VH-VL binders against Imidazole glycerol phosphate synthase subunit HisH (hisH). Designs and how they scored, part 33

Target 1, 208 residues: Imidazole glycerol phosphate synthase subunit HisH (hisH), of Pelagibacter ubique (q4fnt5)
Amino acid sequence: MNVTIVDYNSGNISSVINSFKEVAKDKVNIEVTSDLNKIRSSDKVVLPGQGSFKSCVDALNAINGLVETLNEFTVTNKKPLLGICVGLQMFADLGYEETETKGLGWISGKVSKIDNQNNKFKLPHIGWNEINIVKESKIFEGIKNKSHMYFVHSYEFIPDDKSVISATTDYSSNIVCSVEKENIFGTQFHPEKSDKLGLKIIENFLNL
Below, E stands for the ipSAE of ESMFold2; O stands for the ipSAE of OpenDDE; V2 stands for 0.75 times the mean of E and O plus 0.25 times the DockQ between their complexes.

## First folded at step 20 (VH-VL; framework fv_cemiplimab)

Design e1 (from z2 with light chain F96R; at its last look DockQ between E and O 0.02; V2 from the best seeds 0.00; counts 0 for: pae E 14.0 > 2, placed apart)
Fold by ESMFold2, look of step 20:
Structure e1 (fold): chain C 208 residues (1-208), chain A 125 residues (1-125), chain B 107 residues (1-107)
Amino acid sequence: as target 1 above (208 residues)
Amino acid sequence: EVQLLESGGVLVQPGGSLRLSCAASGFTFSNYYMSWVRQAPGKGLEWVSYISYSGSRIYFADSVKGRFTISRDNSKNTLYLQMNSLKGEDTAVYYCAREGWTFTGKWYYYAFDIWGQGTLVTVSS
Amino acid sequence: DIQMTQSPSSLSASVGDSITITCRASQSIRSYLNWYQQKPGKAPNLLIYAASSLQSGVPSRFSGSGSGTDFTLTIRTLQPEDFATYYCQQSYSTPRTFGPGTVVDFR
């Protein structure tokens, strides 16, 4: 099996690469590239994202044909894709970090700044926090409710269809931290930085 | 310059304890699995333990399991080996080794691509 | 555990000779076989990974072959710096295991 981590030159993805390689060992081929033919031929795709919504979308669009190739892989061919952090956020129709920016539109909704309740909660939401698993999920197999994951973000994804939400976390409000819609998986937390339970999520994704 | 430098090897009595350190420089330490490999005088190489880049996966050879522990401090680029209940058979040069990887078009292959100079541990009455 | 054996345990050779060292695994390790060179008082150095791929900076007189359980290291046209101990090592599974070594002596 071939799994591509999309490297679209948006931030340092070394931790994502190393975590996927650690889990994959000799069972799964991990490719790190923006080559469109490699992405098209992959069995699964990982879309990481670090920085702002706008900077990640701009970086994707700077590679001609990449968004169209990801649309074909994900929407037309229904192949498994995992978005991490801003990678999840880009599933939305629109993001409002700094400026209004059009997302990938794979899961109807928007990305808005976390309501810090009149400065009662610091932004970014940074550090370990527990997750509330809210539906049956392939990637949470073997993961107990209220397990802790690592977060670093100031914006949240708000989907229109609540049935896609697979986990939430409490920080100021009930924040979506994982979505699962058919072949589309996303985490707001960083499984690559969430110790052995994060590696379990990566393993579950690779075993789909 | 990519370098690993072990320290802490001394003469220790049987049943004693010792902590080894390995200082890394010239590469992003937190991106690599690290291992300890030992070699008794006049003998071959024996893998002792490795630790994943995050510390989430740790494995030991049966010969040391329960007596040795391995840890890393990624903020200090340092690997550690805590050795307890030392025996004469633990007498060896202890090497710190980086487990590098490469992609050959199909699979990732792992090898010890960077080694330290080693530190001698002697366990004797 | 996967046991590794090497043959011969030692050999004597002259500068300019070609030599072959064999390594056998107790079960298939596919191509997950590495070769290391070690000189007295020094750390090992990686020569070959993935059974046949030369590490960067290793002279082309070294070559590796094999798959499954049987592997070979060949050194063509021995140089003075090639007199050393050679170890094979499997990276197929945990624990990592080494062969017992082959000493290549001058003369």
Scores: ipSAE 0.006, ipTM 0.466, lowest interface PAE 14.0, mean pLDDT 89
Fold by OpenDDE, look of step 20:
Structure e1 (fold): chain C 208 residues (1-208), chain A 125 residues (1-125), chain B 107 residues (1-107)
Amino acid sequence: as target 1 above (208 residues)
Amino acid sequence: EVQLLESGGVLVQPGGSLRLSCAASGFTFSNYYMSWVRQAPGKGLEWVSYISYSGSRIYFADSVKGRFTISRDNSKNTLYLQMNSLKGEDTAVYYCAREGWTFTGKWYYYAFDIWGQGTLVTVSS
Amino acid sequence: DIQMTQSPSSLSASVGDSITITCRASQSIRSYLNWYQQKPGKAPNLLIYAASSLQSGVPSRFSGSGSGTDFTLTIRTLQPEDFATYYCQQSYSTPRTFGPGTVVDFR
């Protein structure tokens, strides 16, 4: 099995790489690349992202054919893809960080700034917080409800279809922290930074 | 030999329409993004539009958005630019350009590495 | 949109001189910066891609440097055929944008 972590200059993805390699061991071949042919031929893809929505989208678009390749992989061929943090956010139609920016549009919705209620809540949301699993998810196998995951974000994904939501977290409001739509998986939290349970989520994805 | 050859540039009145063509040869046409770049007389270079490998992604400069359309026929190795509602400021030499790519082992980098000779479009009453 | 600027707009030099042209982006474009040479009545020719990589067939007297927002094109030992207009261009974002150009003419 070949899994590609898409390296499109979306920030420091070393933690993602290390965690996936740790979980994969010698059972799964982990490739870190922007090579379109490798992505196309992969069995699974991980789309990490940190920074702003716009910067990540711009970085994707800076690589000719990458979005098309990801579309082919995810939408046409229906192969498993995991988006992490901004990677999840880019599933949206539009993002409003810095400026209105078009996302990948894989899951209808938008990315907006978390309402911190006039500074009642500090942004970014950083640290451990429990997740509320609201539906069964293939990547949440063996994960108990109210488990803690690690978050670093100031924006939230708001899907139009609420049925894609697999988990939420309480911060200022009910914030979507995981989605699942067919072959598409996304986490707002960082499983690579979420200790053993995060690694379990990674394992679940790799075993899909 | 790798070559691009534009055609279709003529004198046209304001509000008129014109279709440019670019014939590609010497390389796998479908493996490259293709762009139109124009240059008004005595002015600099202005990117107009590009189209992805299969045409699934298309972008335009704001100056031509809504008036111009870009398309390609990979079976004919041809790039097209349909220009409608032409204005005087659209007067320019129009170049078709291949956006070549190099993979360094880490990143893709792109540049307009092949250009046609250009075709002159003059919009005047 | 990413705005590109160049300095100077024009310069005069002699054969054998070393000249430097600068290009600035309004925001970081990382290394997605290209340099072109254009002679009157001709299409542009690619000189440098990825900020510092020399295009095949281009003389080694041409060199590019820089990253982020500030870039430089250097021509060492200027030759008669080097008198032309030079453009920088970012390929990081859409729309693709060019600098206004730098005219290099005879002193």
Scores: ipSAE 0.069, ipTM 0.695, lowest interface PAE 2.3, mean pLDDT 94
ESMFold2 (binder alone), look of step 20: mean pLDDT 93; pTM 0.951

Design e2 (from z2 with heavy chain I58K, light chain F96W; at its last look DockQ between E and O 0.05; V2 from the best seeds 0.00; counts 0 for: pae E 7.7 > 2, placed apart)
Fold by ESMFold2, look of step 20:
Structure e2 (fold): chain C 208 residues (1-208), chain A 125 residues (1-125), chain B 107 residues (1-107)
Amino acid sequence: as target 1 above (208 residues)
Amino acid sequence: EVQLLESGGVLVQPGGSLRLSCAASGFTFSNYYMSWVRQAPGKGLEWVSYISYSGSRKYFADSVKGRFTISRDNSKNTLYLQMNSLKGEDTAVYYCAREGWTFTGKWYYYAFDIWGQGTLVTVSS
Amino acid sequence: DIQMTQSPSSLSASVGDSITITCRASQSIRSYLNWYQQKPGKAPNLLIYAASSLQSGVPSRFSGSGSGTDFTLTIRTLQPEDFATYYCQQSYSTPWTFGPGTVVDFR
């Protein structure tokens, strides 16, 4: 099996690479590339993002043909894709970080700044927080409700269709922290930074 | 005030063992990866090891792999380095360091943003 | 492993000078390059992260540049407190590695 972590200058993805390789060992081939042919031939794709919504979208668009290739992989061919942090956020139609920016449009919704309730809640939302698993989920197999995951973000994804929400977290309100729609999986938290339980989520994704 | 304070550095014979401690204060300790970085007398900096938030994931430089272990007690805000099979080349000032994150307006980056004072380990017969 | 080199290994300068220190990585580390200052008997202090971003409280006379494999630290209008050793460090992949250091001495 071939799994590609898309390398599009999306911030520091070394933890993502290391964590996927640790779980994959000799059983799954992990490639880190933006080569369109390798992405097309992959069994699964990981889309990381550790920056602003605009910076990640701009970096993705700067690689000729990459967005079209990801659309084909994800929407047309319905192959498994995991978005991490801004990778999940880019599923949206629109993001409002810095400026209004068009996302990938795979899951209707928007990305907006977390309401900090007049500075009652610090931004970014940083550190460990528990998750509320709200539906059956392939990537949460073997993960107990109220498990803790690691967060660092100031913006939240707000999907139009609430049935895609697989987990939430409480920080100022119920914030969407995971989505699952057919072949499309996304986490706002960083499984690569969430220790053993994060590695379990990665394992579940690789075993789809 | 954000602070890291190392302790436990002493003279140890080759082949011996030693445990270093680092007390953290002024920040939420469990939200950060922690590292040990060492500096031999008159030499440069060498990263030794880091430990994940819960302590379940640990990484080591090749020069110490198999001989050193790292741990943390989040309830006591304390980082530890257990050093076994010590060699003369392990003589150094050992610093604990916090791996902080920051945002440049575009990307998230990590760096050692808080350092302790250091504790001297001398391995000599 | 990613090897980091620095040049020069040492230099002499006077207060008011402008100096440049070079750091090279054995492979692309994009912009995942940090700079630290260390004064004698003291712990290192973070100056620059992300190749070019100043840490809070660092004077604007410090600047960093570069991406990929080649990076520079520039100190303009050198002050007495700037005589120290400077280290680059990559935060792209484990093991984290430092350059060998550049000693900036008073002439």
Scores: ipSAE 0.035, ipTM 0.648, lowest interface PAE 7.7, mean pLDDT 90
Fold by OpenDDE, look of step 20:
Structure e2 (fold): chain C 208 residues (1-208), chain A 125 residues (1-125), chain B 107 residues (1-107)
Amino acid sequence: as target 1 above (208 residues)
Amino acid sequence: EVQLLESGGVLVQPGGSLRLSCAASGFTFSNYYMSWVRQAPGKGLEWVSYISYSGSRKYFADSVKGRFTISRDNSKNTLYLQMNSLKGEDTAVYYCAREGWTFTGKWYYYAFDIWGQGTLVTVSS
Amino acid sequence: DIQMTQSPSSLSASVGDSITITCRASQSIRSYLNWYQQKPGKAPNLLIYAASSLQSGVPSRFSGSGSGTDFTLTIRTLQPEDFATYYCQQSYSTPWTFGPGTVVDFR
């Protein structure tokens, strides 16, 4: 099995790489690249994202043919893809971080700044928080409801179709922290930074 | 009832091989890391090895690295320890233990919260 | 590797006594310290995790404290069933290591 972690200059993805390699060991071949042919030939893809929605989208678009390749992989061929943090957010139609930016549009919705209720809540949301699993998910096998995951974000993905939501977290409001739509998986939290349970989620994805 | 039950401990000659088994019941086996811990006669406890949920992650004490292998069959709720090139100093009661966890508000903490009764491995000429 | 030590190696006490066992790590392990009780011919039982959290089902007379490198297990109002060997164990980094144990016997 070949799994590609898309390296498109989305920030420091070393933690993601290390965690996936640790879980994969010698059973799964992990590629870290933006090479279109490797992405096309991969069995699974991980789309990490650090920074802003706009910066990540711009970075994707800076690589000629990458978005089209990801569309072919995810939408046309229906192969498993995991988006992490901003990677998840880019699934949206539009994001409003910095400026209105067009996302990948794989899951209808928008990315908006978390309402911190007039500074009652600090942004970014940083640290451990419980996840509310609201729908059965393949990547949540063995994960108990109310498990803690690690978050770093100021914006939230708001899907139009609420049925794609697999988990939420309580911070200022009920924030979407995981989605699942067919072959598309996304986590707002960082499984690579969520200790053993985070690794379990990674393992679940690799074993799809 | 949550339970672990080790088996396979016998007398074996130095250089020999032996496989231990640990049968788990009363909990979802695949949701836990599992460890082996041994105790030489009249001595303290020594961690030997642990294995992750599906076996993708394995670690060993230096004293057994390269000689022992750890595996699990989640469909059978069974943990295994394959011991090769056995030495006299490997003589011990071998316990299988579940690595439970608790989140205390800041970090996950892990402990051996369930133990088997142990199985005695004797390495002697 | 992180080395664990315990003090004392053994102690004698009477029913009703309060006793304290000390555990020390060769380097900081934050609060990643567990305490176990073992009786002769039996498997260890978890008493305390995360340095000070009482395991479910364990009597409240058991308590743990400490952080960093120095930790203590206290048994208040020692009961007959408390005479055993006690081990500390660090869960901070592999390899997991245990203290040498403290034998608590009756006076």
Scores: ipSAE 0.484, ipTM 0.838, lowest interface PAE 1.3, mean pLDDT 96
ESMFold2 (binder alone), look of step 20: mean pLDDT 93; pTM 0.951

Design e3 (from z2 with heavy chain Y50W I58K; at its last look DockQ between E and O 0.82; V2 from the best seeds 0.00; counts 0 for: pae E 6.3 > 2)
Fold by ESMFold2, look of step 21:
Structure e3 (fold): chain C 208 residues (1-208), chain A 125 residues (1-125), chain B 107 residues (1-107)
Amino acid sequence: as target 1 above (208 residues)
Amino acid sequence: EVQLLESGGVLVQPGGSLRLSCAASGFTFSNYYMSWVRQAPGKGLEWVSWISYSGSRKYFADSVKGRFTISRDNSKNTLYLQMNSLKGEDTAVYYCAREGWTFTGKWYYYAFDIWGQGTLVTVSS
Amino acid sequence: DIQMTQSPSSLSASVGDSITITCRASQSIRSYLNWYQQKPGKAPNLLIYAASSLQSGVPSRFSGSGSGTDFTLTIRTLQPEDFATYYCQQSYSTPFTFGPGTVVDFR
């Protein structure tokens, strides 16, 4: 099995690469590339993002044919894709970090700054926080409700269709931290930085 | 203010053991990866070991694998390096370092942004 | 592991000079390059991150540039406190390896 981590200059993705390779061992071939043919032939794709919404979208668009290839892989061919942090956020129609920016539009919704309730809550939301698993999910197999995951973000994804939400976390308000729609999976937290339980989520995704 | 303070460096015989400590203050210790970095006299910097936020994942340089272990106690804001089977080439100043992050307005970047002052370990008969 | 090299290994300079130190990575590390300054008997201090961004409190006479495999640190109008050893470090892939260092010494 071939899994591609999309390398589109989306920040430092070394922890993502290392964590996926650690879980995959010799059972799954992990490619790190933006090569369109490698992506098309992949069984699964990982879309990381460790920058602003606008910077990540601009970086995707700077690679000729990449967005179209991801659309074909994800929407047309319905193959599994995992978005991490801004990778999840880019599923939205629109993001408002820095400026209004069109997302990939795979899951209708928007990305907005977390309401810090007049400075009652620090931004970014940083560190360990518990998750509330709110529906059956393949990537949360073997993960107990109220498990802790690692967060670092100032913006949140707000989907229009609440049925896509697979987990939330409490920080200021009830924040979406995971979505699942058919073949499309996303986490706002960083499974690659969430120690043992994060590696279990990666394993569950690789076993889809 | 953010500080790291190493302790425990002494003269030790070859084959001996030693535990170093690093006390952290002024930041949420459990939110950061931590590393040990060493510097032999007159030499450059060598990354020794790394530990994840909870301590469940650990990594070691090949030169110390099987001899050193790393741990942290997040309730005490303390990082540890247990050194066993010490040999002469382990003689160095040992620094603890925080792997911090900064946001440039576009991207997140990681660097060792906070260092302790170091503790000298000497391995000699 | 990504190997890091630095050039020169040492240089002599006078107060007021402009100097340049280079750092090369064995593969592309994009802009994930840090610079540290270390004075004798002291811990390293972060000077520059992201190839060109100054850490808070670092004087503007320091600047960094480069991307991919080739990077430079420039110090304009060298001051007495700038005589030190300078290390580059890649932050692209673990382990985050250091260059061998460049000693900037008083002429």
Scores: ipSAE 0.231, ipTM 0.711, lowest interface PAE 5.5, mean pLDDT 91
Fold by OpenDDE, look of step 20:
Structure e3 (fold): chain C 208 residues (1-208), chain A 125 residues (1-125), chain B 107 residues (1-107)
Amino acid sequence: as target 1 above (208 residues)
Amino acid sequence: EVQLLESGGVLVQPGGSLRLSCAASGFTFSNYYMSWVRQAPGKGLEWVSWISYSGSRKYFADSVKGRFTISRDNSKNTLYLQMNSLKGEDTAVYYCAREGWTFTGKWYYYAFDIWGQGTLVTVSS
Amino acid sequence: DIQMTQSPSSLSASVGDSITITCRASQSIRSYLNWYQQKPGKAPNLLIYAASSLQSGVPSRFSGSGSGTDFTLTIRTLQPEDFATYYCQQSYSTPFTFGPGTVVDFR
């Protein structure tokens, strides 16, 4: 099995790479690349993002053919894809970080700044928080409800179709922290930074 | 006040063992990756080991792999470094360091933003 | 592993001078480069992160630049308290690696 972590200059992805390699061991071949042919031929794709919505989208668009390749992979061929943090957010139609920015549009919705209720809550949302599993998900096998995951974000994905929501977290409001739509998986939290339980989520994805 | 305080550095013979401690205060300890960095007398800085939030993941410099163990007790806000099979070249001031993060508006970046005062480990016959 | 180098290993300067220290990585580390200052008998202090971002509390006479493999630390109008050793460090990937350091002494 070949899994590609898309390296499109989306920030420091070393933790993602290390975690996936740790889980994969010698059973799965992990590729870290933006090579379109490798992405096309992969069995699964991981789309990380550790910056602003606009920065990540711009970075994707800076590589000729990458978005089209990802669309072919995810939408046309229906192969498994995991978006992490801003990777998840880019599923949206539009994001409003920095400026209105067009997302990938894989899941209808928008990315907006978390309402911190006039500074009652600190942004970014950083650290451990419990997730509320609201729908059965393939990547949550063996994960107990109310498990802690690690978050680093100031914006949230708001899907139009609430049925795609697989988990939420309580911060300033009920924030979406995981989505699942057919072959598309997304986490707002960082499984690669969520220690043993995060690695389990990674393992579940690799074993799809 | 954010603070790290190392302890445990002493004189030890080659082949001996020693455990260092680092007490953290003034911040949520479990929200940060932690590292040990050492400095031999008159020499530069050398990263030694890294540990994840809960301690489930660890990395080591090649020079200490198999000999050193890193751990943490988040309930005690304490970081540890167990050093076995000590060598003369392990003689150094050992610092514990917090891996902080900052968003620059585009990406998140990481740095050792908080350091302890260091504790001296001397390996000599 | 990513190897870090610095130039020069040492330099002598006077108060009021402007000095530049260079750091090079064996491969691209993008902007994941930090600068530290260390005085004798003291722990290192973070000066610059993300290649060019000034750490809170650090005087504006310090500045960093560069990306990819080549980086520079500049100190304008050197002050007496600036005489120390300076280290670059890549935070791009483990193992984390430091440059060998640059000693800035009085002329």
Scores: ipSAE 0.408, ipTM 0.820, lowest interface PAE 1.7, mean pLDDT 95
ESMFold2, look of step 20: ipSAE 0.058; ipTM 0.664
ESMFold2 (binder alone), look of step 20: mean pLDDT 92; pTM 0.944
ESMFold2 (binder alone), look of step 21: mean pLDDT 92; pTM 0.943
OpenDDE, look of step 21: ipSAE 0.014; ipTM 0.538
ESMFold2, look of step 23: ipSAE 0.091; ipTM 0.681
ESMFold2 (binder alone), look of step 23: mean pLDDT 92; pTM 0.943
OpenDDE, look of step 23: ipSAE 0.218; ipTM 0.753

